# Designs tried in a protein design chat: VHH binders against EKC/KEOPS complex subunit cgi121 (cgi121). Part 22

Target 1, 174 residues: EKC/KEOPS complex subunit cgi121 (cgi121), of Schizosaccharomyces pombe (q9p7j3)
Amino acid sequence: MILPLFPETQVHVFVYENVSNCAAIHEQLISQNPIYDYAFLDAATILYKKQVYSAIIRALEDRRDEQMKTKTIHSEVILSLSPKTEISSAFRQFSMTKKSKNIVVVKIDSKLTEEEEFERLDKLVEGNRVEFSDEELQKLIDFKVLKKNYKLDPSTLENPLASILSSIALRGYS

## First folded at step 18 (VHH)

Design pk1 (from pi18 with S30N)
Fold by ESMFold2, fold request of step 19:
Structure pk1 (fold): chain B 174 residues (1-174), chain A 123 residues (1-123)
Amino acid sequence: as target 1 above (174 residues)
Amino acid sequence: DVQLVESGGGLVQAGGSLRLSCAASGFTFNAYAMYWGRQAPGKGREWVSGITWRGRSTLYASSVKGRFTISRDNAKNTLYLQMNNLKPEDTALYYCAAGIFPFSTDFSDYEYWGQGTQVTVSS
């Protein structure tokens, strides 16, 4: 995918359900294995494609402007999903854990086509790839987690897109 | 209620300048990306320019790049378009729009639209 504001930056997003090896992936991430240089998100926290792309756009804007708070663009995407400025809270709330079952995986600065990146990622993730779509994300979300992460009230939960995207936009500025 | 109100249009000679304003109310302005579009008589709507939440990123249609400058003042809830070196081809109804998604050139991604202000550039 090519984002209008960042036309030289290729981004791919993949969704996997029923992932059996999150613990193994997690160990590789803490070991900083460069083969695992992706953002691994818990799908229980992601409801919309626009939620993921909003975080990506914010992270890319911050990288361009030398305002990143974390060490990598992928960790910055994780931070950018959060309404809170504390880095550890963002990782606790949005990152894949050893107990995660479904994941959203983001690759920024890919030099590969989507199919080529998928072939690489599929060797790392033991699970079923599904389409990155609002329809598939809605099947994987945990609304109780979403409500907690973004402090949504009952009326907002019926159409939370604007509240979620506002939180991503306003972190540190409201 | 959400309201976007454009102003600053008018009649100007080719080569001249105008500054458009879009006053916003009824929504959290600094959570929205903002845009200008235009529609000339007998033509479809044309995307002109966009700006992210805090004004750090902008994009322009090739037809206006280098001549038009989009900006925003989040303290005043106002979007601007500085239009320099105007050409008869710039004659159109100019309207602002707002989208909660941080940046898109697709009109279907925008939630709010203004009524527009007329710009007429005479040769």
Scores: ipSAE 0.854, ipTM 0.929, lowest interface PAE 0.7, mean pLDDT 94
Fold by ESMFold2, fold request of step 19:
Structure pk1 (fold): chain B 174 residues (1-174), chain A 123 residues (1-123)
Amino acid sequence: as target 1 above (174 residues)
Amino acid sequence: DVQLVESGGGLVQAGGSLRLSCAASGFTFNAYAMYWGRQAPGKGREWVSGITWRGRSTLYASSVKGRFTISRDNAKNTLYLQMNNLKPEDTALYYCAAGIFPFSTDFSDYEYWGQGTQVTVSS
């Protein structure tokens, strides 16, 4: 996908369900294996495509303007999902863990088409690819986790999009 | 109530300049991307320009790039469009819009719209 604001930056997002090797992937991320240079998110925390793209756009703006708080663009996407400024909280709340079952995977600065990137990623992830769509994300979300991560109340839980995206926009700016 | 109120339109000769303002109220302005669109008589809506929530990124339609400048003042909840070197083809009703998603050129992604201010450019 090409974002209008960042036309030279190719972004791909993939969703996998029933992933059997999250622990192995996690160990590769800890060891900083360059083959695993993606953002691996726990799908239990992601409800909307716009949630992911909002975090990507914020991370890309911050990179361009030399305002990143983390070392890589992919870690910056993880931070950018969070309403909180603490980096460790963002990773704990949004990153894939060894216990994750479903994941959302983001590649920024891809030099490949979506299907070429998928071929590469599919060698790393033991699970079933599903469409990156609001319909599929809604099947994988954990609403209790979402409520906690974004401090949603009963009224915002009925239509949480604006609350979630506001949190992404306002982190660090009140 | 959410309100977006445009002002600054009027009649101007070709080559002239105008500055449009859009005063916003009833929502958290700095959480929204902001946009200008226009509609010429008898034509559909045309996307003109957009700006991200803190003003750090902007985009322009090719027809106005280099002549128009979008900006925002989050302390005053106000969006601006500086229009220079105006042409008769710029004659339109200009309206502002707000979208919670930080950037889309698709009007269906916007939550709020103003009523517009008329800009008329004479030859």
Scores: ipSAE 0.850, ipTM 0.926, lowest interface PAE 0.7, mean pLDDT 94
Fold by OpenDDE, fold request of step 21:
Structure pk1 (fold): chain B 174 residues (1-174), chain A 123 residues (1-123)
Amino acid sequence: as target 1 above (174 residues)
Amino acid sequence: DVQLVESGGGLVQAGGSLRLSCAASGFTFNAYAMYWGRQAPGKGREWVSGITWRGRSTLYASSVKGRFTISRDNAKNTLYLQMNNLKPEDTALYYCAAGIFPFSTDFSDYEYWGQGTQVTVSS
């Protein structure tokens, strides 16, 4: 996918359910294995496609403007999902853990087609690929975690999309 | 109640300039991407320009690129469109729109719209 604001940057997003090797993936991330150069998100924390893309756009803006807070664009995507400014909090809130079962995987600056990237990623993730859609994400979400991450209450839950995206947008400005 | 109120339109000669404003209220302005669209009589609505919530990224339709400049003042909850070197084909009703998702050129992704301000460019 090409974002209108960033035509030179190709982005791919994949969703996996019933992933059996999250712990192994996590170890590779800790060791900074370059083959795992993705943003691995816990699907339990993602409700909308626009949530992911909003974070991506924010991260890309920050990279462009040389204002990233993290070391990599993928870690910046994770940070950009969070309403909190603390990197550690963002990772705790949104990154894949060893206990994760369902994940959203983001690739920034891909030089491959979506299918080619998938073939590459499929060698790393032992799970079932599902469509990256609001419908599928809705099946994987943990609302308790979601509410906690974005401090959603009954009023803000009337429009979860707006509330979540606002939180992303207003990070560091409130 | 959400409101987007456009102003600054009018009659101008070709080659002239106008500055449109869009005053926003009733929602968290700085959390939204903002957009300009326009519609000429007998034509469909055309996407003109957009700006992200922080004002750090902008995009323009090819038809206005280099002539129009979109900007925003989040402290004033106001969106602007500086239009230079106006052409007769720029004649249209100009709409301000707000979208919570940054960034989309698809009108269906916008939550709020203004009523528009008329811009007429004479030859």
Scores: ipSAE 0.912, ipTM 0.947, lowest interface PAE 0.5, mean pLDDT 96
Fold by OpenDDE, fold request of step 19:
Formats: structure tokens, C-alpha cells, sequence
Structure pk1 (fold): chain B 174 residues (1-174), chain A 123 residues (1-123)
């Protein structure tokens, strides 16, 4: 996918359910294996496509403006999902863990087609690919975790999309 | 009560300039991307420009690129559109819009709209 604001940057997003090797993937990430140059998110924390894209856009803006807080664009995407400024908090909130079962995988600056990137990623992830859609994401979400991550209350839950995206947007303002 | 109120429109000669303003209230302005659209008589609504919530990124329609400049002042909850080198084909009702998702050129992704301000460019 090409974002209107970043026409030179190709982005791919994949969703996997019933992943059996998250622990193994996590170890590779800890080891900073370059083959695993993706943002691995816990799908339990993602409710909307626009949530992911909002984080991506924010991260790309920060990179462009040389204001990234993290080392890599993918880690910046993870940070950009969080309403908190602390990197460790963002990773704890949104990053895939060893115990994750369903994941969202983001690739920034891909030089491959979506199909080619999928073939590459499919060698790393042992699970079932599902469509990157709000419909599929809502099947994987943990609302308890979501509410906690974004401090959603009955008032803000009246419009979850707006509440989540506002939370992402307002990070660092207060 | 959400409100977007456009101002600054009027009659101007070709080659002239106008600066539109959009005053926002009733929502968290700095959490929204902001946009300008326009509708000329007998034509559909046309996307003009957009700016992200932090004001760091902007985009323009090809028809106005190089002539129009979108900006925002989050402290004042105001969106602006500086229009230079205006042409008769710029004649339209100009709308301000707010979208929670940054960034979209699709009108269906916008949550709020203003009533519009008329811009008329004479030959």
C-alpha cells in the first residue's frame, strides 16, 4: 500500500491468527535478527485498520522530520500506537509477546510486492493469514486490554475509533 | 456542539489573493486532520487540500498546488487556506472539514463539515 502523504514509501500489513511460534519470533527480535525487520504487534491490542495506519503515519512523519524517539521505524510504529511517551510502556502495551496467539505484522519501506513480502514473511510466521480488515481484527481483539491501553471509559467507548485515534494523536501533548 | 465556521471568502479579481479561515469548536481540534473542499456551480465537490493533526504534513490537489497553502493554528483551533494567483475556475463554495484519521483524501472519512464560504473570482 502507498500512503498519500508518503508516496515513496511502500507499506504492507499482515494479520496472522493461531500463531504457534510467537516465542521463537520474539527471540529473533531480541537477537535483532535483520530477517525479522518488521513491527510485530499483538492483535489483541488492535481494533481498527485506521489505528495501525495512524501509527504508521505518525511514525513516518517523525522519521521524515528526524524526530523519532526509537531506533527503527518499526519500533517507532509501536511507540506511535501508544498514548504514553515511554517506549517501554508502548512495547509492553502493543508489541507481540511470547504468549501472543494472533499478530499484526507491519512492514515499512518494502521493496517487494505484497505477495512477495507475504511469501517472505510466511517463512517466519507459523500461523494462518487472515484479511487485514476491521472485521477480522475485531475477532482477535481483547477489549480488556484495549480499554486498559487507551484508558477507555463508558463515555469514550461511545466512539471507540475516535477515542483511540485521538489518543494516538495526542501523545506527547499532555 | 461541534462547529466549523468558514470565513474570508468574497469577490476577487483573477490573479488576486484570499485567505480563508475555519474556526473550530466543540471537539479536540489538534486530534483531527483538517481539510478544505470546494464545490463549483454545477459540479461535484472537489478535494482541495489537507493537513495532518500536528500540521507537519500537507497535501494539495493538482489544480491548486503551488498557489494554495494550507496551515493551522492548534492554539487557536483555526484552519487556514491562503489562496494566491486565483483563477476564475477557483470560483466555488469552500468547505472546511475535520477527520479523525490522518490522512485521507476521501470525503467519506471526514466526521465534521462547515457550512462553507463563497469565493468568486472574476475575469
Amino acid sequence: as target 1 above (174 residues)
Amino acid sequence: DVQLVESGGGLVQAGGSLRLSCAASGFTFNAYAMYWGRQAPGKGREWVSGITWRGRSTLYASSVKGRFTISRDNAKNTLYLQMNNLKPEDTALYYCAAGIFPFSTDFSDYEYWGQGTQVTVSS
Scores: ipSAE 0.912, ipTM 0.947, lowest interface PAE 0.5, mean pLDDT 96
Fold by OpenDDE, last read:
Structure pk1 (fold): chain B 174 residues (1-174), chain A 123 residues (1-123)
Amino acid sequence: as target 1 above (174 residues)
Amino acid sequence: DVQLVESGGGLVQAGGSLRLSCAASGFTFNAYAMYWGRQAPGKGREWVSGITWRGRSTLYASSVKGRFTISRDNAKNTLYLQMNNLKPEDTALYYCAAGIFPFSTDFSDYEYWGQGTQVTVSS
């Protein structure tokens, strides 16, 4: 996928359910294995496609403007999902953990087609790929976690999309 | 209540300039991407320009690129469109819009719209 604002940057997003090797993937991430050059998100924290893309756009802007807070664009995507400025908090909130079962995987600066990238990623992830759609994400979401991450209350839950995207947008403004 | 109020339109000769403003209220302005669209007589609505919530990224339609500049002042909850080297084909009703998702060129992704300000460019 190509984002209108960043035509030179190809982005791919994949969703996996019933992943059996999240712990192993996590270890590779900790060791900074370059083969795992992705943003691995806990699907329990993602409700909308636009949530992911909003974070991606923010991260890409920050990279372009040389204002990233993290070391890599993928870590910046994770940070950009969070309403908090603290990096550790963002990772705790949104990144895949050893206990994760379902994940969203983001690839920035891909040189491959979506299918080719999938084939590469599929060698790393032991799970079932599902469609990256709001419908599928809704099946994987943990609303308790979502509400906690974005401090959603009954009023903001009337429009979760707006509330979540606003939180992403307003990080660092208040 | 959400309001987007455009201003700055008018009659101008070809080659002239105008600066449109869009005053926003009733929503968290700096959380939204903002956009300009226009509709010429007898034509459908055309996407003109967009700007992300922090004002760091902008995009323009090919027809206005190099002539128009979109900007915003989040402290004033105001969106701007500087229009230079205006052409008769720029004649249209200009709308501002707000979208919570940054960034989309699809009108269906916008939550709020203004009533528009008329821009007329004479030959």
Scores: ipSAE 0.910, ipTM 0.946, lowest interface PAE 0.5, mean pLDDT 96
Fold by ESMFold2, fold request of step 21:
Parts: structure tokens; C-alpha cells; sequence
Structure pk1 (fold): chain B 174 residues (1-174), chain A 123 residues (1-123)
């Protein structure tokens, strides 16, 4: 995908369900293995495509403007999903963990087509790829986790898009 | 209630300048990307320019780049379009729009729309 504001930056997003090797992937991320240079998100925290793209756009804007708070663009995407400025809480709340079952995987600055990036990623993830779509994300979300992460009240839980995206926009500025 | 109210339109000679304003109320302005569009008589809607939440990123249609400048003042909840070196082809109804998604050139991604202000450029 090419974002209008960042036409030189190729972004791919993949969704996997029933992932059996999250613990192994997690170990590789902690060891900073460059083959695993993606943002690995717990799908239980992601309800919308626009949620992921909003975090990506914020991270890219912050990188361009030298305002990143984390070491890599992929870790910056994880931070950008959070309504709070604390880096460690963003990772606890949104990153894939050893116990995750379904994941969303983001690659920024890809030099590959979506198909080529998928073939690379598919060798790392033991699970079933599903479409990156609101329909598939809604099957994987945990609404209790979503409510907690974004402090949603009952009135917004039926259509929380604006509340979630506002949180991503306003982190550090409210 | 959400309101977007454009002002600053009018009749101007070719080569002249105008500054449009869009006053916003009823929503958290700095959580929204903002946009200008226009519609000339006998033509479809044309995307003109957009600006992200805090004003750090902008984009322009090729037809206006270098002549128009989009800006925003989040303290005043106001969006602006400075239009310089105006041409008769710039004649249109200009309207502002707001979208919660941080940036899109697709009109279907915008939640709020103004009524528009007429700009007429005479030769």
C-alpha cells in the first residue's frame, strides 16, 4: 500500500489467526533478530484497518519530523496505537505476547510487493493468513481489551472508531 | 452540533488573491484532518488540499500546487486556504471537510462538510 502523504514508503499489513509459535517469535523480537523486523501486534487489540493506518501515519509523520520516541519505526507504530505516552505500557497493551493467538503484522519501508513480503513472513509465522479487513478484525478483537486500552464508555462501544482514532491523534497533546 | 462555516469567497480579478476561512465547532478540531474541495459549474467535485491533525503534513492537487497554501490554527479551530495568482479555472464553490482518519484524498472518508463559499475569478 502507498500512503498519499508518504509516497516513497511502502507499507504492508498482514493478519494471522491461530498462530502456534508466538512464544518463538517473541523470543526473536527480544533478541532483536533483524529477520523479524516487523511490528507484531496482538489482534485482540485491533478493531479497524483505520486504527492500524492511523498509528502508521502518526509514526511516519513523527519519524520525518525527528519526533520519534522509540528506536525503530515498527516500535513507533506500537507506541502510536496508545492513548498514553508511556512506552512500556503501549508495548504491554498492544504488542503480540507469548500467549497471543491472533496477530496483526506491519512492515514499513518494504522494498517488496505484498506477495513477496508475505512469502518472507509466512516462513516466520505458524498460523493462517486472513484478509486485513474490518470484517476479519472484528472476529479477532477482544472488546474487553479494547474498552480497557482506550477507556471507552458504554455509549461509544457500539461505534468506537472516532474515540479510538482521537486517542491516537491526541496522545501527548490533550 | 457539528458546524463547518466557510467564508472569504467573492469576486476577484485574474492574478489576484483570496484567503478562505473555515470556522469549526461541535467536535475536537485537533483530532481531525482537514480538507478543501471545490466544485466548478458543470464539473464534478475536485479535491484541492488536505492537512493533518497538527498541521505538520499537507498535500495539494497538481492544479493548485505552488499557488494555494492550506493552514490551520488549532487554538482558533479554524482552517485556511490562501489562494494566490488566481485563474478563471479556479472559479468554483469551495468547501471544507473534516475526517477523523489522519489523511485521505477520498471524499468518502470525511465525516463533516461545510456548505461552501463561492469564488469567482474574472479575466
Amino acid sequence: as target 1 above (174 residues)
Amino acid sequence: DVQLVESGGGLVQAGGSLRLSCAASGFTFNAYAMYWGRQAPGKGREWVSGITWRGRSTLYASSVKGRFTISRDNAKNTLYLQMNNLKPEDTALYYCAAGIFPFSTDFSDYEYWGQGTQVTVSS
Scores: ipSAE 0.857, ipTM 0.930, lowest interface PAE 0.7, mean pLDDT 94

Design pk1 (from pi18 with S30N)
Fold by ESMFold2, last read:
Order: structure tokens, then C-alpha cells, then sequence
Structure pk1 (fold): chain B 174 residues (1-174), chain A 123 residues (1-123)
């Protein structure tokens, strides 16, 4: 994937359902194993492709302009999903946990084709890859979690795209 | 109600300049990416330029790059297009548009459109 605003930055996003080894992946992330240098998100928190790409674009703008608040671009994507500036809250709310069952995985600055990156990632994740699409994400979302993370009222929960994306856009500016 | 209202169009000689404005209301302006498009008679819409919601990133169609400058003033809820060194082929109805997604060159991603302001460039 090439974003028009960041043509030199290759991005891949993968979705896995029924992941059996999130605890093992989590331990590798804690140990800072460079093979696991991805953003691992809990799919229960992600409803739209545009939600993920909005966070990616924000993180990339902040990196370009030397305004990142976290150590890596992947951790910055996790922060950028959050409506709040507190880093610890963003990780608690959006990151994959040991108990996660479905995940969204983001690779930024990939030097590989999507197929090559998938082959690498598939060695790490024990689960079933599904399409990164709104249709598949909708099957994996937890609407109670979504409502809590973005403070959605019942009337916006039926079509929350604009509320979610505005929260990502306005973090620190509202 | 959401409204996008363009102004600043008119008749100008080739080589001249115009500044277009797009006044926005009815939505949270600084949460939206903003765009200019144009449509000449008998042609489809042409993407001209876009700007992210805080103005930090911009992109231009190759036909206008170096001549046009997009900008925004979030305190005034206003989008601008400075058009320099205008050419007869720039003659078109110019529209602003808004999209909640931070940046797309795909017209189907935009939620709101203005009615347009006519720019006519004479030789």
C-alpha cells in the first residue's frame, strides 16, 4: 500500500481471526524482539479500514514533523488511534493482549511486497488470515469496547465513522 | 446544515492571479481534510488539490503544481486556493469539498461539496 501523501513509505495491514498464540506474541513484544516489529492491535477495537489508515497517516505526519510522542512508528500508530493523549491509555485500549482472539497487524516502512510481508508474519501468528475490509472488521468488532474507547452515544453508534475519525484527528486539539 | 460556499472566481487574463475562498459551516472544520476540484464544460470533475485537517500536508495535480497553493485557516473555517500564472485551460467551475478521512484523491471518499465558483481565463 502506498499512501499518496507518503509515497516512499510502504504500509501493509493484515487481519487474523481465531489467533491461538497472542500470549506468545505478547511475550515477544515485551522482550522487544525485532522480528515482531509491527503494531499488533486488538481487532475488537477496530471497525473500519479508514480508522486504521487515519491513525497511520497521523503517525506519519507526526514522524515527518518530529512530533512523535512514542519510541517507534508502530507504537505511534497505537497512540494515534486514541482520542486521548495519554500513551498508557492508548495501549490498554487498542493493543493486542494475551487474551485477544482476533488481531489487526500493521507494518510501516516495509521493504517487502505484501505477499512477502505476509509470509514473514504468517510464521509468527497462529490464526486465520482474513481480508482487511470493513466487512470482515465488522464481524470482529466489540461494539461495547468501541463505544467506551471513543465515548460514542447510542445515536452515533449506528454510524460512528465520522465520530471515530474526528476523535483521531482532534487528539490534543479539541 | 452543512454548507461549503466558494467565492473569489471571475474573469482574469492569462498570466493573472485569483484567490478562491471556501467558507465552511455546519461541521467541525478542523476534523476534515479539504480539497479543490474543478469541472470544465463537457468534462468530468478533475481533482486539483488537497490539504490535511491541520494543513501540514498538501498535494497537487500535476497540471497545477507550482502555480496553485492550497491553504486553510481553521480559526475562520475557511479553505483557500491561490491561483497564479493562470492559463486558458484553467477555465472551470471550481468546487471545494470535505472528507473526514485525512487524505484521499478519490472523490467517492468526500462527504460534502460546494456549489462552485466560476473561473474564466481569457487569452
Amino acid sequence: as target 1 above (174 residues)
Amino acid sequence: DVQLVESGGGLVQAGGSLRLSCAASGFTFNAYAMYWGRQAPGKGREWVSGITWRGRSTLYASSVKGRFTISRDNAKNTLYLQMNNLKPEDTALYYCAAGIFPFSTDFSDYEYWGQGTQVTVSS
Scores: ipSAE 0.831, ipTM 0.917, lowest interface PAE 0.8, mean pLDDT 93
Fold by ESMFold2, fold request of step 21:
Structure pk1 (fold): chain B 174 residues (1-174), chain A 123 residues (1-123)
Amino acid sequence: as target 1 above (174 residues)
Amino acid sequence: DVQLVESGGGLVQAGGSLRLSCAASGFTFNAYAMYWGRQAPGKGREWVSGITWRGRSTLYASSVKGRFTISRDNAKNTLYLQMNNLKPEDTALYYCAAGIFPFSTDFSDYEYWGQGTQVTVSS
């Protein structure tokens, strides 16, 4: 995917369900293995494609303007999903953990087509790829987690997209 | 109650300038990307320009780039379009729009629309 504001930046997003090796992936992320240079998100926290792209656009804007708070663009995407400014909180709430079952994987600055990037990623993730779509994400979300992460109340649960995207937009400015 | 109200349109000679304003209310302005579009008589809608939440990124249609400047004042909940070196082909109804997604050139991604202000550029 190419974003209009960042035409030189290729972005790919993949969704996997029933992932059996999150603990192994987590160890590779800790060791900063460059083969694993992706943002690995827990799918239980992601309801919309636009939620992920909003965080990506915010991270890219902050990188361009030298306003990043974390060390890599992929960690900045994880922070950008959060309504809170605390980096550790964002990672606890949105990152894949050793116990995650379903994940969303983001690659920024890819030099590969989506198909080529998938073939690389598929060697790393032991799970079943599903389409990155709102329909599939809705099957994997944990609404209790979503409600907690974005402090949604009954009135916002009717149309949660605007509330979620507002939280991403306003972190540090509300 | 969401409202987007454009103003600043009018009749102007070719080569002239106009400044359009879009006053916003009823939503959290600084959480939304903002846009200008236009529609000439008998034509479809044309995307003109967009600006992200905090004004840090802008984009322009090729037909207006270098002549038009989009800006926003989040303290006043107001979007602007400075239009310089106007041409007869700029004649159109100009309207602002708001989208919660940080940036899109696709009209289907916008949630709110103004009624428009007429700009007429005489040859």
Scores: ipSAE 0.830, ipTM 0.920, lowest interface PAE 0.8, mean pLDDT 93
Fold by ESMFold2, fold request of step 19:
Structure pk1 (fold): chain B 174 residues (1-174), chain A 123 residues (1-123)
Amino acid sequence: as target 1 above (174 residues)
Amino acid sequence: DVQLVESGGGLVQAGGSLRLSCAASGFTFNAYAMYWGRQAPGKGREWVSGITWRGRSTLYASSVKGRFTISRDNAKNTLYLQMNNLKPEDTALYYCAAGIFPFSTDFSDYEYWGQGTQVTVSS
């Protein structure tokens, strides 16, 4: 996908369900293995494609303007999903963990086609790839986690898009 | 309760300038990307310009780039379009729009729309 504001930046997003090796992936991320240079998100925290793209756009804007708070663009995407400025909270709330079952994987600055990037990623992830779509994301979300992460009122949980995207927009500015 | 109200349109000679304003109320302005579009009589809507939440990123249609400047004042909940070196083909109804998604050139992604202000550029 090419974002209008960042036309030179190629982005791919993949969704996997029933992932059996999150613990192994997590170990590689801690080891900073460059083959694993992606953002690995817990799908239980992601409800919308626009949620992911909003975080990506914010991270890219911050990188361009030298306002990143984390080491890599992929870690900055994880921070950018959060309504809070504390880095450790964002990672705890949104990152894939050793116990995650379903994941959303983001690649920024890809030099590969989507299928080429998938071929690389598929060697790393033991799970079933599904479409990156609101339909598939809705099957994988945990609404209790979503409500907690974004402090959603029960009355607004039916259509939380604006609340979620506002939180991403306003982190550090409200 | 959401309202977007454009102003500043009018009649101007080719080569002249106008500044459009869009006053916003009823929503959290700094959580939204903002846009200008225009529609000439008998034509479809044309995307003109957009600006992200805090004004750090902007984009322009090629037909207006270098002549138009989008800006926003989040303290006053107001969006602006400075239009310089106007041409007769800039004649249109100009309207502002707001989208919670931080940047799209697709009109279907926007949640709120103004009614527009007429700009007429005479040759």
Scores: ipSAE 0.857, ipTM 0.928, lowest interface PAE 0.6, mean pLDDT 94
Fold by OpenDDE, fold request of step 21:
Structure pk1 (fold): chain B 174 residues (1-174), chain A 123 residues (1-123)
Amino acid sequence: as target 1 above (174 residues)
Amino acid sequence: DVQLVESGGGLVQAGGSLRLSCAASGFTFNAYAMYWGRQAPGKGREWVSGITWRGRSTLYASSVKGRFTISRDNAKNTLYLQMNNLKPEDTALYYCAAGIFPFSTDFSDYEYWGQGTQVTVSS
């Protein structure tokens, strides 16, 4: 898809459930294999599409303005999901782990159609693709982890979307 | 109590300028993208401009691009719209809106709306 603010940047987001090779993928990421040039997120930490896109937009703004805190746009997306400024914390909070079962995969600056990108990614991920929707994300979320990551309390849980997106927006501005 | 209060509208001649303001209160202004929309008599609401929560990115409708400038002062919880080279077709009630999701041109994605300020441009 194309974001209105970044018409020259094509973004694709995919969701996989029951992924059997997260450990193998993680190893490739650690080794910085360029074939795995994606942001791999633990789906247990993602509740809304807008959560992902908010992080993407923030990351793209920072890249455009040459203010990225991380080395790659994909790592910046991961950082941008976090209410914390620490990169290590953001990765611990949101990045796919070896133990992950469900993942959200983000591709920035894609030169391929969504279908072509999927075919490429499908060779790397051993799992079932599901629709990138709030409905599907809701099935995969771990609310305990979500509450911890964004420090949600009974008050902020009244509107989780607003609370989460506010946290993303206000990172570093508290 | 959330409030968005527009001001600065009025009657101007074609080619003139106006500066609209939108004073926000009752919510965390810095966390929201802000937008301007307008509605002319007998027409639906038209999207005019938007700005992200940090003010780093802006977008304009083709009809106002090059003439209007959106800006914000987060310290003052205020949104602005500088309108230059106004045309009769710019006549409308101008609304400011707040959206927690950056960035959308869809009105349904906005959480809060102001009451509007009238801008009338005479030929």
Scores: ipSAE 0.911, ipTM 0.947, lowest interface PAE 0.5, mean pLDDT 96
Fold by OpenDDE, last read:
Structure pk1 (fold): chain B 174 residues (1-174), chain A 123 residues (1-123)
Amino acid sequence: as target 1 above (174 residues)
Amino acid sequence: DVQLVESGGGLVQAGGSLRLSCAASGFTFNAYAMYWGRQAPGKGREWVSGITWRGRSTLYASSVKGRFTISRDNAKNTLYLQMNNLKPEDTALYYCAAGIFPFSTDFSDYEYWGQGTQVTVSS
């Protein structure tokens, strides 16, 4: 898809459930294999599409303005999901781990159609693709992890979307 | 309570300028993207401009691009719209709006709206 604020940047987001090779993917990421040039997120930490897109937009703004805190746009997306400024914390909070079962995969600067990108990614991920929707994300979320990551309490849980997006927006402003 | 209060509207001659303000209260202003819309008599609401929560990115409708400038002061919880080279077709009630998702041109994605300020441009 194309974001209105960034018409020259094509973005794709994919969701996989029951992924069996997260450990293998993780090793490729550590080795910085260019074929794995994606942001791999733990789906247990993602509740809304807008959560992912908010992080993407923030990351793209920072890249445009040459203010990224991380080395790559994909790592910046991961950082942008976090209410914390520490990169290591953001990765611990949101990045796919060797133990992840379900993942959200983000591709920035894609030169391919969504389907073409999926075909490429599908060679890397051993799992089942599901729709990138709030409905599907809600099936994969771990609320304990979500509440921890964004410090959600009973009051902020009354409007989780606003609370999460506010946390993303206000990172570094507290 | 959430409030968005527009001001700065008025009557101006074609080619003139106005600066609209939108004072926000009752919510975390710097966590929201802000927008301007307008509605002329007998027409539907038209999207005019938007700005992200940090003021880093802006977008304009083609009809106002190059003439209008959106900005914000998060310290003052205020949104602005500088309107230059105004035309009679710019005549409308101008609304400010707030959206928690940065960024959308869809009015349905906005949480809060002001009551509007009238801008009238005479030929």
Scores: ipSAE 0.912, ipTM 0.948, lowest interface PAE 0.5, mean pLDDT 96
Fold by OpenDDE, fold request of step 19:
Structure pk1 (fold): chain B 174 residues (1-174), chain A 123 residues (1-123)
Amino acid sequence: as target 1 above (174 residues)
Amino acid sequence: DVQLVESGGGLVQAGGSLRLSCAASGFTFNAYAMYWGRQAPGKGREWVSGITWRGRSTLYASSVKGRFTISRDNAKNTLYLQMNNLKPEDTALYYCAAGIFPFSTDFSDYEYWGQGTQVTVSS
């Protein structure tokens, strides 16, 4: 997928459910295995496609402007999901953990087609790929975690999309 | 109460310039991407330009690229469109819009719209 603002950057997003090897993936991430050069998100924290893309866009802007706060574009995507400025908090809030069962995987700067990228990723993730859609994400979300991450209350829950995206947008500015 | 109020339109000769403003209120301006669209007589609405919430990224339709400049002042909750080297084909009602998604060229992704300001460019 190509974003209008970043035509030279190819982005792929994948969703996996019932992943059995998150602990193993997490170990590879800790060891900084370059084969695992993705942003691995806990699907329990992602409700909308636009949430993911909002974070991606913010991260890409920051990279372009040499204003990233993290080391990699993928870590910056994770940070960009968070309403908090603390990197550790962002990772705790949104990054895949050893206990995760469902994940969203983001690839920035892909040189491959979506299918080719999937074939590569499929060797790393032991789970079932599902469609990257609001419908599928809604099945995987943990609303308690979501509410906590974005401090959603009954008022802001009237429009969760706007509330979440606003939180992403206003990080460091509110 | 959400409001987007455009101003700055008018009659200009070809080659002239105008600066449109869009004053926003009733929502968190700096959380929204902002856009300009226009609708010429007898035609559908055309996407003109967009700017992200922080004003770091902009995009223009090919028809206005190099002539129009979109900008925003988040402290003033105002969106701008500097239009230079105007052409008769730029004649249209110009709308500003707000979208919570950081950037989209799809009108359906915008939450709020203004009433528009008329720009008329004579030959």
Scores: ipSAE 0.911, ipTM 0.947, lowest interface PAE 0.5, mean pLDDT 96

